# Ledger of designs, part 9: VHH binders against Formyltetrahydrofolate deformylase 1, mitochondrial (PURU1)

Target 1, 298 residues: Formyltetrahydrofolate deformylase 1, mitochondrial (PURU1), of Arabidopsis thaliana (Mouse-ear cress) (q93yq3)
Amino acid sequence: GESLDSSVSPVLIPGVHVFHCQDAVGIVAKLSDCIAAKGGNILGYDVFVPENNNVFYSRSEFIFDPVKWPRSQVDEDFQTIAQRYGALNSVVRVPSIDPKYKIALLLSKQDHCLVEMLHKWQDGKLPVDITCVISNHERASNTHVMRFLERHGIPYHYVSTTKENKREDDILELVKDTDFLVLARYMQILSGNFLKGYGKDVINIHHGLLPSFKGGYPAKQAFDAGVKLIGATSHFVTEELDSGPIIEQMVESVSHRDNLRSFVQKSEDLEKKCLTRAIKSYCELRVLPYGTNKTVVF
Key: E = the ipSAE of ESMFold2; O = the ipSAE of OpenDDE; V2 = 0.75 times the mean of E and O plus 0.25 times the DockQ between their complexes.

## First folded at step 1 (VHH)

Design f07 (framework vhh_vobarilizumab_d1)
Fold by ESMFold2-Fast, scan of step 1:
Structure f07 (fold): chain B 298 residues (1-298), chain A 123 residues (1-123)
Amino acid sequence: as target 1 above (298 residues)
Amino acid sequence: EVQLVESGGGLVQPGGSLRLSCAASGFTFSNYEMAWYRQAPGKGRELVAGITSGGSTSYADSVKGRFTISRDNAKNTLYLQMNSLRPEDTAVYYCARVPTYYDFTSGHPGDYWGQGTLVTVSS
């Protein structure tokens, strides 16, 4: 036969670029010119310049022809701009070419967040590869969760922990090949040594509306405090308990007519939605560090 | 009023020893798990050693064989004997009370903390 390449329209694929540097005249023009000069088309462009700081954040979504602008050249072209502006962050992701982020999911007794993540993953709504699930609780092989993991070839590692011995070295070995970790109701506190040894992002779901009700039993703390809003918070894990930069929050109204069980049930629904949204935002490069302990979320 | 007061910190040469003490008041000391944490400059707070109400001990891998946690329930005092000290042991050391729950799921290791005592290991 004959080559059909000349009769086929170019396949344009989506790319995402995030950029953070000191604010300067012409950054948007240089970034957009970079894309346009290679025949790319910008579909979305978000910019944040804080009122009190001379810093610049952007996130662009574009489509391009990978034949005319090869993946390695995309990196080189944006890196040239990053060097020019002394960029603190410049990351490109091309979802159809780049490997998915590899994650491990850590949990304790409660599995509602894990179940939600697995369903969204199966539906193609979470762009991650799940390398394993790690828990400090055993689970019966006849549960829906364990059958799901077995069907999909996802290992489940039972790591027996106590408050004094969290077996962090064993967990570090299990997660060494991941891009980031997800704590889906993992109720052991990860030490500074673990976080330093892992060296990558760890995202947690806290079943309370931070910065209020840090620590244990936040739904009970909220109930006892007589709050009118219950919530869930997804955040980056830092060495301070429940104090890392916030990624996503969700809330629902409560009243004096809600009992503790009602608070817990509302909390669980918010937790699974909050964590799923946070992980999706992170994978889409929507979450950028801002200041000492804040985020920009595009 | 629950209160924890650390003492015994100071400057010591590498290879030296220090003994930290934590005086507890305002609660029945013998009924609680107790722990020592430390925070080095530019790092977060990490568990060093824990002791249960029954006397069982646990240690961070970095201090096993060098540090010994102990308690004197009659004196309401927690101790940390630190031997073969290294420059990387330099930190503020904190005493913490750990609540005892049969099915603990909160992940919070301490409910009350002392103000800390500085240990500097330097030549």
Scores: ipSAE 0.000, ipTM 0.095, lowest interface PAE 19.2, mean pLDDT 84

Design f08 (framework vhh_vobarilizumab_d1)
Fold by ESMFold2-Fast, scan of step 1:
Structure f08 (fold): chain B 298 residues (1-298), chain A 124 residues (1-124)
Amino acid sequence: as target 1 above (298 residues)
Amino acid sequence: EVQLVESGGGLVQPGGSLRLSCAASGSIFSDYAMAWYRQAPGKGRELVAGITSGGRTSYADSVKGRFTISRDNAKNTLYLQMNSLRPEDTAVYYCAASYDVSTGLIYEPRFDYWGQGTLVTVSS
């Protein structure tokens, strides 16, 4: 072959930028110009300006040449704009360069959410490093879950808890090097002291459609109430039970022909999908806090 | 550690039947979810049928009622019984295996091991 390779092009990689500040004229132009000036190409741009609240939220997805626009310069350029507008939040993530978020997964007896998370993680669909799994329930070493964790070198920590001793200090030590926590059907309430001591985001799956059916056995509460929709809610954990800002919700229709077992089965299917979507959205910087107890989800 | 070898492909008339086999060697076959994929000329690879370690099956809409997936754990073999074959079924058929962490569920397909494929041609 004497053919010259004329298909040489720079390697373009994806970046994400989220921005929150006081609303002002020209913010979108300044942010988009920042990307375009370095030869970046915007693939998506979402903006939210609440009525009568004078605040601005944006999320941009772009591709860029990291040789022409080095990772450190991307941070500096967006920081310059953040300082100009007195930004409350300005975060850049470049998934191919930046370290993945480190998480720990907490669960109790039910493992359908853990299994779904592990499968999506193995597929590369969850951009996280799983540091460990923590459970207040013991699991046999010959179960599929335990063999999967062993195969992938993910530690499983059995932390025996009682109503009187939740072993929160032990759990805090196990999760100290994580970026956020995921409660995948962990059925013990984390105290305000735990949340303050951890100091980072904790995301939960609740097997009910919040704000209805808080607390234990939401599928049974829904069944007993004769609802026509069953759902699952993923939310940030706060000190108040099942009351943190909502990230994602999923629903499924139910009828008088569904028995309690059917309600539970539909609930479990919604839970695993809801949690997986919420974690993916969080990792992609799609979830931003706004108001007293609300979210913007792009 | 799973090695997969397909067999049973060939030329068959429309309306005919064919049985594909996939022999697995290496690790414990019974721990794996298994699937049949196919790729027709000029098209992407598509899932035809899946079977979990626990024996739960799923099928693409185009083959439901015509194809049957089964496994024999004692023989470390996966089967695809193909009935009422149509010209649209013409493709290279691939056997795939994934470590299944859940009995009775087929997750979004990520398969760690693939066979070489076997050609099925449905033509008069």
Scores: ipSAE 0.000, ipTM 0.099, lowest interface PAE 20.3, mean pLDDT 82

Design f09 (framework vhh_vobarilizumab_d1)
Fold by ESMFold2-Fast, scan of step 1:
Structure f09 (fold): chain B 298 residues (1-298), chain A 123 residues (1-123)
Amino acid sequence: as target 1 above (298 residues)
Amino acid sequence: EVQLVESGGGLVQPGGSLRLSCAASGFTVSSYAMAWYRQAPGKGRELVAGIYSGGSTSYADSVKGRFTISRDNAKNTLYLQMNSLRPEDTAVYYCATHLEDTYGYWTSVPDYWGQGTLVTVSS
């Protein structure tokens, strides 16, 4: 008979590791040696050591043979290093093995960000499983969004909210099985009780260039202020309105020739791209906490 | 209001033991990651031991096998049991917490710090 080993080609698969600890001698060598010792090959390695905090951040992308280095052993080997350095964060993701992140998408009246997310998701460019869409606005079944959601079997939950009752307990039940939430122009303020009860990341798109123009109607605020750049900001949601750690920002030039409508249109185009890039970066483990209320983005 | 109050520091002989306590108020210790840091004379601030919200722990190489971090949920208190103390363990020890609910990943800088407690290891 034929040797089975001679007919089998090992499939090398991509892995990502992010690491955050107090700065110390030899961290890069230990992390690199961990990968190399199992026959892995590093494709990218990013390091950030701020001068003011004596902390270390890294993100490595590598390829490896899951037969020689089983998924559970990858976790164990990196956890051994995490324990050695007292790491604040050490996370491994192997996209071809690990389940996709489960998300729910929340929106209000405007759906341009949701539409962009759904198209990127359909095109295989957004590495998430969409569990449901939740809105405080009712939508007709003949709209593009509703037809798309029906075609793909994605539930749409209309949750009628008032100033006196934001129905946060109902929303918490709907999102209990998600890994993180995406606010795609959801215009109700989530309470501290909601954020604590959910206990996981919530990522928002704000249609203004933070930290300027917090709250409602930031395109109008920017127009009235006579700015020469407009932008959109994606950030983590905290109890303080439009003040959470920033993940991604996008800008476009404006002039005295732009009216409010052109400001709004440019803003909407930036919002779509900003949110999609932020979610992709988050899913690829590019976004790490830094200092108080800041991010490192690799 | 969030507060961390350390106690248990003092003078000990080499080979001795100390137990540091950190009494927390304004939040529930079992729900958040907490850590002990130290700053030795002439050195930067060093992470000594951490405990994650799920109960898993981590230690600096210099203290592994000698120090143990733990929590008492009923007393809302964090502890650091320090055994086989060495002169190089002499430092001000700080209790610190990270607010996971604010950010899915922990911050590189703790959200809240105690005032510190001095540990001196000498004969």
Scores: ipSAE 0.000, ipTM 0.108, lowest interface PAE 19.2, mean pLDDT 83

Design f10 (framework vhh_vobarilizumab_d1)
Fold by ESMFold2-Fast, scan of step 1:
Structure f10 (fold): chain B 298 residues (1-298), chain A 124 residues (1-124)
Amino acid sequence: as target 1 above (298 residues)
Amino acid sequence: EVQLVESGGGLVQPGGSLRLSCAASGFTFSTYTMAWYRQAPGKGRELVAGISRGGSTSYADSVKGRFTISRDNAKNTLYLQMNSLRPEDTAVYYCAADTPSYGLTFETSSYEYWGQGTLVTVSS
């Protein structure tokens, strides 16, 4: 048979590298030289050095030839630099080669965030593998969401909870093989024991603009307070309710002409979009921890 | 109940070696950033070495090349191998644990749990 033209230019694929270390002279040059020495090209480079702090954050986007710079060698070369600078973190992701992050989605009665996540996932716009959906509410098999999950082979686990038994050990067993969890309007507070037992990141959507309007019914609280902006917040879950580091926030203007129903509708629209943006940013290595309770978002 | 228990401190001559251990219990050790701090008489507490969840390490300039931090997640134990000890290394050494990672990186100065310390004295 016929051979393809071997003079064809290499197929270059995108890679992402994030780096966090103590601040030092020459870090940017060493990271850039690493990519250039292997024939890669940097398409974007973001750096954050906090004022009066001796720490360095970077995120680079680059293209490279995986034949000339194999995936395992990319890890080894960045690890060499990480060791040199005593890096607190050095992570590489190559979306066309690396497996997608595995997630489980937790929800209660409201499903608008789950529905949005499923639609974005089906459209190839959410770079995750959904291992299962877990709810403390039973759903009829003829609902749109249940038919969607069945069609795509995504298990739905009904885990009935009470004040006396939140069934956290059962949930931990269901999520053991996930890379992170997503709370898509899950209305049970996860204990410190759950968070320590899971030991990985948990991302929540709160239907209010944090740090304001914590707890139940933030849209009603905002309406009653006469606010002129409403919002939704996606954040990492900590033991302290609605107080973990913020990943993403979205806002919309409201006026005296909006009734409570309008506030709730605008809130739900912001929630679903905020959560999907936060999850995408997290998977693209854009979200880095900063300080005691903050984030850097590239 | 969270507990960090340091051991391995003692009196050693200049140029000698010591290995410190920190036994951790009551939390998921493998997910935490761990560090060694020290406090010399009349001075503030300073970072000696840190190790991330992923095994990345950091060292104070005064100990680079002499000290090695490591962790054993199966044993829930943090180690500090101290070589070529100097009189200025005399201090109480503290084990510290930071909160679980948020994202794929963490802030090593934000430690949630501390041990009671172990005394290291370097003198002839």
Scores: ipSAE 0.005, ipTM 0.245, lowest interface PAE 10.6, mean pLDDT 83

Design f11 (framework vhh_vobarilizumab_d1)
Fold by ESMFold2-Fast, scan of step 1:
Structure f11 (fold): chain B 298 residues (1-298), chain A 127 residues (1-127)
Amino acid sequence: as target 1 above (298 residues)
Amino acid sequence: EVQLVESGGGLVQPGGSLRLSCAASGFIFSSYAMAWYRQAPGKGRELVAGITSGGETSYADSVKGRFTISRDNAKNTLYLQMNSLRPEDTAVYYCAAERQYTGYEYSVWSPTLFDYWGQGTLVTVSS
């Protein structure tokens, strides 16, 4: 028998494959042949081989017919290559078939990053499902943010925290079904116990250009230091404060005409853009960790 | 302080078995990929076996079917069960740890990319 689609042109869909292993002759050819053998077409191919490390990183974007190359076979074919080269699971993502990443957004008093994320999400520009928003600050029900969340059925959880009680067990319960967390100006330091209990990636926006101006008040530190550039950094959260691998950075010029309020405003504008770019890159498998504390960003 | 402490090495006859253990402390063990490397006299360090934070395993061709890597996250311990040992398996065996990130089901088995290393345990396969 014929399927309902027998008279329709093949629907080609995008796939992304990231791969890394020990560097060896012929890896690119084997990966490319895998895609081509099933009638797939490579649209982009990026390779990074770090100097003196004998490791290979690649990211490929391709289009393929899921009827000729079913999603389960895509995984099996790339897994066969991964085993052959002594790499563990290579990562394949097919955005039109695979479930979107589920995230929770954590924030404190400032909401400019949350607002930007919600706008990009509503516009279809962030490929995530937002499970909830968690804050250690109350918000009035008639604010723009609260009305937006209510309109879209996104829960807002007020979790009152103190220096002595960060309510981490309550937060862990709220985020248990997420794929990763986003700290959108959450101003409490997450403990090693939280990070262990969560066990998944946490991405933060820091309102300063790391590794400079770690900790609190980086815009004021930059202003007081007389810098001519300010920045924002998005990074993976580790147990060491503001020291996790960097995903994205953005900068802007400042001058004698900028007072502290101008520094803060420019910082906030950089923060929201930096975070949204970092989350999009993460979801597109563009950010690959390497070394003790580094990233490859394709 | 971060520590990886290997144990279980020793002298064994060809065809014998040994079980190596690596006790980890000072980091979130369950979030790390773990590996066994070995170094024979006059050679560089080579991968023996690796296991991801999610439990997926990888083996060098020379040990595949003879060695089994496993982990116990509750005990923060990595194991290597070594069966049908050969004289060529004689080496110092090192435990190594590399942070893995969830959402990206990757592992890189390059010795230069591991965050932490143990001091090693000697395995001698000889009559």
Scores: ipSAE 0.000, ipTM 0.268, lowest interface PAE 15.4, mean pLDDT 83

## First folded at step 2 (VHH; from a02, 14 letters changed; framework vhh_vobarilizumab_d1)

Design a02v (at its last look DockQ between E and O 0.06; V2 from the best seeds 0.00; counts 0 for: pae E 14.0 > 2, placed apart)
Fold by ESMFold2, look of step 2:
Structure a02v (fold): chain B 298 residues (1-298), chain A 123 residues (1-123)
Amino acid sequence: as target 1 above (298 residues)
Amino acid sequence: EVQLVESGGGLVQPGGSLRLSCAASGFTFSSYAMAWYRQAPGKGRELVAFITSGGRTSYADSVKGRFTISRDNAKNTLYLQMNSLRPEDTAVYYCAARTYTVYSGSKYEYDYWGQGTLVTVSS
């Protein structure tokens, strides 16, 4: 074989930029010009300007050559625009360079959400690092989930609780190095002191369509009542039970053709899908708080 | 531009009362959690009271039962009613706004701060 002149095509990597500021003329033009001036190519651009509010939200997805536009320069260039518009929020993530979000998973007895998240995580479909799993229930080391955790080096922490002591300081220590918490059916109510001590986002899954059905109805009771719709809600945790800003909701029709088993299966499938989608949207910077208790989800 | 402007500070005797106000502009006030912080001479800033966008409140132990935080989303105004004031409450009081975001681990990256109003409690 004889040598031919060769050139190496640039390696293009994805970036995401989220922007929140007071609404003004020319924001999209300025942001898109920043990307284009560095040879980046926009693959998607979402904008939301709420009616009768003077605010602007956007999320852009782009690809770029990190040799031509180094990671630190990406930050500096968007920060210059943020200063120009007095932005309330300007965030860049470059998933192939930036560290994954670190999370802890909290659960009680039921593990269908944990199992789904572990499988999605193993398959590369959930872009997080799982630092630990915490539960107020002890589990035998020979179960499939416990062997999975051991195989992947994910600690399981049993934190026994009583009504008089939820051991929240112990949990705070275990999760101090995480970016956010996921309640994957953790049935203890986190106190306001816990939430302030943690100081970062906590995402929950609720069985049902909030806000109409705070708390829970057991699946058997809903089945016996003959409901025609079931749902699941994933939301941010606040001090008010099941009242934080909603990230994702899912619904499914049920009918007389469902027996108890299929009804329960549909309900569990909604919960695990709803939570997983909420976490993925959050990690992809699609979820922005807005209004009194609302979100923008791009 | 985002502005937080405090008012209502002043000199008061121990046991007295003051009401602080914080006028907010340049952002959607109802979307933000709001707080009062204070900074005594030679000390760091400390949280005094916090109110979520939905109206849930929390207080430092040192002011519980004496101070009340509230907000009026229609007027874009945050309040702090301070009763039974003590000399230890002497500080510059700051209004702060915080979005609930995962995008940064910094305590202060997305917070906006006012310039502060001085409260002096002296007999």
Scores: ipSAE 0.000, ipTM 0.168, lowest interface PAE 14.0, mean pLDDT 83
Fold by OpenDDE, look of step 2:
Formats: C-alpha cells, structure tokens, sequence
Structure a02v (fold): chain B 298 residues (1-298), chain A 123 residues (1-123)
C-alpha cells in the first residue's frame, strides 16, 4: 500500500505586528528574525524613525503556519522582544483567529455615519463586532436602520440625556465589554471621568477640518470664511473638545457656487468615509500614538 | 475582581537578598505575561524583569545576573529573587500583567498593576 504522503501544503495565515520603542540598532533585524525563525514570511514592513526623536515605529504584515508557530507563542516571542527594548507598544493581530474588536456606536439624531458603518460592516469591509448602538434620541422601530439592527441582533439603547444628567454611568455599564468606542455624531461631550472610567480609546468623527473648525457648526464656519476646501476629521477623544490626536482627514473642493446646504451634504459624505477609514485603520493596527498629540498612521 | 498583591519587600543591607512575591487573582494567570517594575524616589517607573506565559525571561541590564523572575502557575504567583542588592535598587516594586490591548496613550500595555512593595537597601 503506497503511503500517499499527501504533502498537504501548510496553510499559512496572515498576521500583523506593530511595535513602538526607543530607537536602537538592530530592532528590525530582531523582529524580522522572530518571524523567520518560525518559518513565517514577511509580506510587508513599514518603519518610521523620526530624525528629531529617539523613537522607533514599525508595522509588519506576515504569513505563518499556525501549527509551527502557535498563536500563544507568537505573542510570547514578540513580548520577549518588546521587553528587551522596553517597548511602549507591541501588539499582534491574527485576523483569522483573533476575535474582532468589540465596539459600541454612540450617536445623536444624525444617522448617515451609522448607516454607512452598518453597510460596510455587512459587506465585511468594517472588521468589528458591533455590540450596541447608543443614542440620546428615540427612533421608530420600523425604520430601515432599526430593522437592520434587529435582524442582526444589535441592541439599540435609547439613553435620554440632559445638560444636568448625561447618564454617563449608564453608558459606561453598557460599553464595559467593548474594546473601543465610536462617536458617530454623538454631539455630547464626554467627561474626563467617563474617559478615565472607560479607560480605552474613543474615536470621534468631526464634521470639519480640525483644528480650524471646532464646535457644532463647522460647515457654517467654513461657508462664512469662504474656504475652497472642506473636510472631516476622525480623532481620538480627549477631555478637551475636538483636540485629540488626529487619525484621518478627508477633504473636498468647494466653490462660490456652493451654498450652505451643499456644504453640509458634502461634509456628511466625507464624514462617513472618514470615520469608516479611521476605524478600519485602527482595527488593522495602523494607528499608533506619536508624541503628545499626534499619530503615526501606516 | 482582578488583584495583584505584592509582598516580601523590606529593609536589607547591601549585598543582601530578598524574594518578592505577587499573588494574582481574578484572571487566568497562566495566560498572561508578567513583569516586575520599580520606581525609585524621584525617578520614573522602569521595567526590571519580564516573563512570558511560557516561562521565557528577560531582564533589565542593571539587574542581569542578580535578579531572577519566575512564576508558579499552579499558585497564581509571580516571584522576583533579588540577590546582591545595591542601594540603587531601592524602590517600590510593582507586579504587572501584560496583555495585547490597543492603546493610544504613552503607557505600557499592562492591564493590571499591583499596589507595590517597598524595597530599601541601606547600610
């Protein structure tokens, strides 16, 4: 009986690693060797070493055999390197094995960003697990959005907020099991206590180009200023309003033929794209903190 | 509730030895990489030693050959054997559990920290 040595070609799966530490000689070599030593193959490698700062950033994409390099060992191997260099950040994602990031969406009355995110999510273009939608506005159950949420088992939480009571404790309870939050035109300021209590990242979409057009009416500000470019900004939320590190910005040209309505419409189109891109980048480990108030986006 | 409780700190003479312990509860200890940090008066917190879930170890250059990090998964306990102690080793020592969380801040990727135990090396 000829033992059909069916050389089952090893199934290789993709992984991503991001690294942030003080700059040192040989970091790239060590990280590359870590992957190679386990039979992995690097598909992409990006490095950022600024001239005026003694810091090192990297993002690698690689494929590997999970039999030869078990998931737990992947973590251990990179952690060892992280310790060696005193890394501030060292994270591995294996999308085919690791659970998707759990997120909650917070919004107010406007739902254009929500609709876009849900569409992208359904199409597999937004790799997240949406745990819930939280809003300070009620929505009819028979709306397209609400039906969608119901069909997919995504709860909608109406949380009535006032100036005096933002019900942050209630919101905190609802989002305690999430990995990060997304503010999709929530139009409420989260307190420092909330942010501290949550302790994880919060991503916001601002319907203007920060830092120039802060506040609730950036389209009007832009219109009145006679700008030729408008935009949207996705950023991390900090205690200071509209001041967190920027993740993504998108722009569009406008002219004297545009009116305030067209400004708003164009802004909405930019917002939904910008936010989706920011979330995707975040989930793909493309976003790292840089300095006090900046980001590296690979 | 996750808890990390350090013990074993105290006063010791130069050249002496101490063994620190960190009792962990409220999470799957065996699945986490663990670390010892220390903070001397007027200085920042620094990494002392690291141990993976699989038992691989790494040390700061300042403690190499003198300190040994180890773990007992059955007891959910992390250890730091400190030999040949020096006055410069005087610090509050912290136990930490490391995870792979995405964080945009300038913090190390540790999910959990102990309250610390004071080690004083003095003649």
Amino acid sequence: as target 1 above (298 residues)
Amino acid sequence: EVQLVESGGGLVQPGGSLRLSCAASGFTFSSYAMAWYRQAPGKGRELVAFITSGGRTSYADSVKGRFTISRDNAKNTLYLQMNSLRPEDTAVYYCAARTYTVYSGSKYEYDYWGQGTLVTVSS
Scores: ipSAE 0.007, ipTM 0.243, lowest interface PAE 11.3, mean pLDDT 89
ESMFold2 (binder alone), look of step 2: mean pLDDT 81; pTM 0.817

## First folded at step 4 (VHH)

Design g01 (from e05 with S107Y; framework vhh_8fcz_2)
Fold by ESMFold2-Fast, scan of step 4:
Structure g01 (fold): chain B 298 residues (1-298), chain A 126 residues (1-126)
Amino acid sequence: as target 1 above (298 residues)
Amino acid sequence: QVQLVESGGGLVQPGGSLRLSCAASGFTFSTYAMNWVRQPPGKGLEWVSGISSSGGSTTYADSVEGRFTIIRDNDKKMVYLQMTSLKTEDTAVYYCARTKTVTYSYYGTTYTFDYEGQGTQVTVSS
């Protein structure tokens, strides 16, 4: 009889690996051999070795047969190499097998960033599971955003805050099972105690081109300063206000013909695109630490 | 309580062989990658060899590759280091160490030695 199993093509699935260690001879060869030895095929390979720094960064995209190279073995093989090189970061993701990152979204009055992310998420363009939305502003149940959240079973938590009580312990309890947090125009400053208690990555959208125009009303600051470019910045949250490592920035031209309302509108359009790109880059393992407060973004 | 207990060290002539053993207890051994690290006299810790949680992958420092073999027995909760063609430069206290695969984070690490044993002395001398 005829054996169909011998003629069936293996189903190849995509994997991504990022690697960051002290620079050494043979790293590229060792990483590529790890993939090739199991019958994997490298589709893309980016390397960064900074001038005058003895550090190595790589990001590889590959395809492989999960029958020949089981998901648990992929982890073991890359972990073995990471141990050899004392790697600071070595992570593999297989998007078709691995659970998506779990996030919570924090916002205040403005929801344009949340709305953009919900639409991108629904379209399959944002590779996260949204565990909940948290806001220090109450929202009417008949708004588009509230109906969207209800349709998709995403809880909305109204956490009323004051200057005297930011309700940080309540927020920590709500987000304890997330992989990272997203601040989508959350206008309360998270304390150092919150950041220590959470202990994971927090990504913010700032509606200004950092390091300029920190703090409140950056579009107004930019307008008053007579700038010719406005921008938005997505960055990791640190204890120092608007000073964490930058992930993504977007800019738009402005002139004397733009009034303050035009500055705000252009800012909002940049914010929603900037945050979405930053979250996608983070989830695709494109963002790695560089120096004390910088990023490599592949 | 996590415990890692090394044994099998001793005095050996150059070119000789030794087998180090590490007995693990107090954790689910089969879920952890295991390593051997060593500290030569007057120097810092040097990673020697690693083995994945299943035993399906092994790796070695360039200085020991081809001479040392790391093995594990998950049923017995043991890690072994078979050392051959020993050199005077292999003289060190050898430690068994466990690691975990870490998840992605900007501030995260790929792995750390989250526990080290008490050590066993290997002396290679004529």
Scores: ipSAE 0.115, ipTM 0.497, lowest interface PAE 3.3, mean pLDDT 86

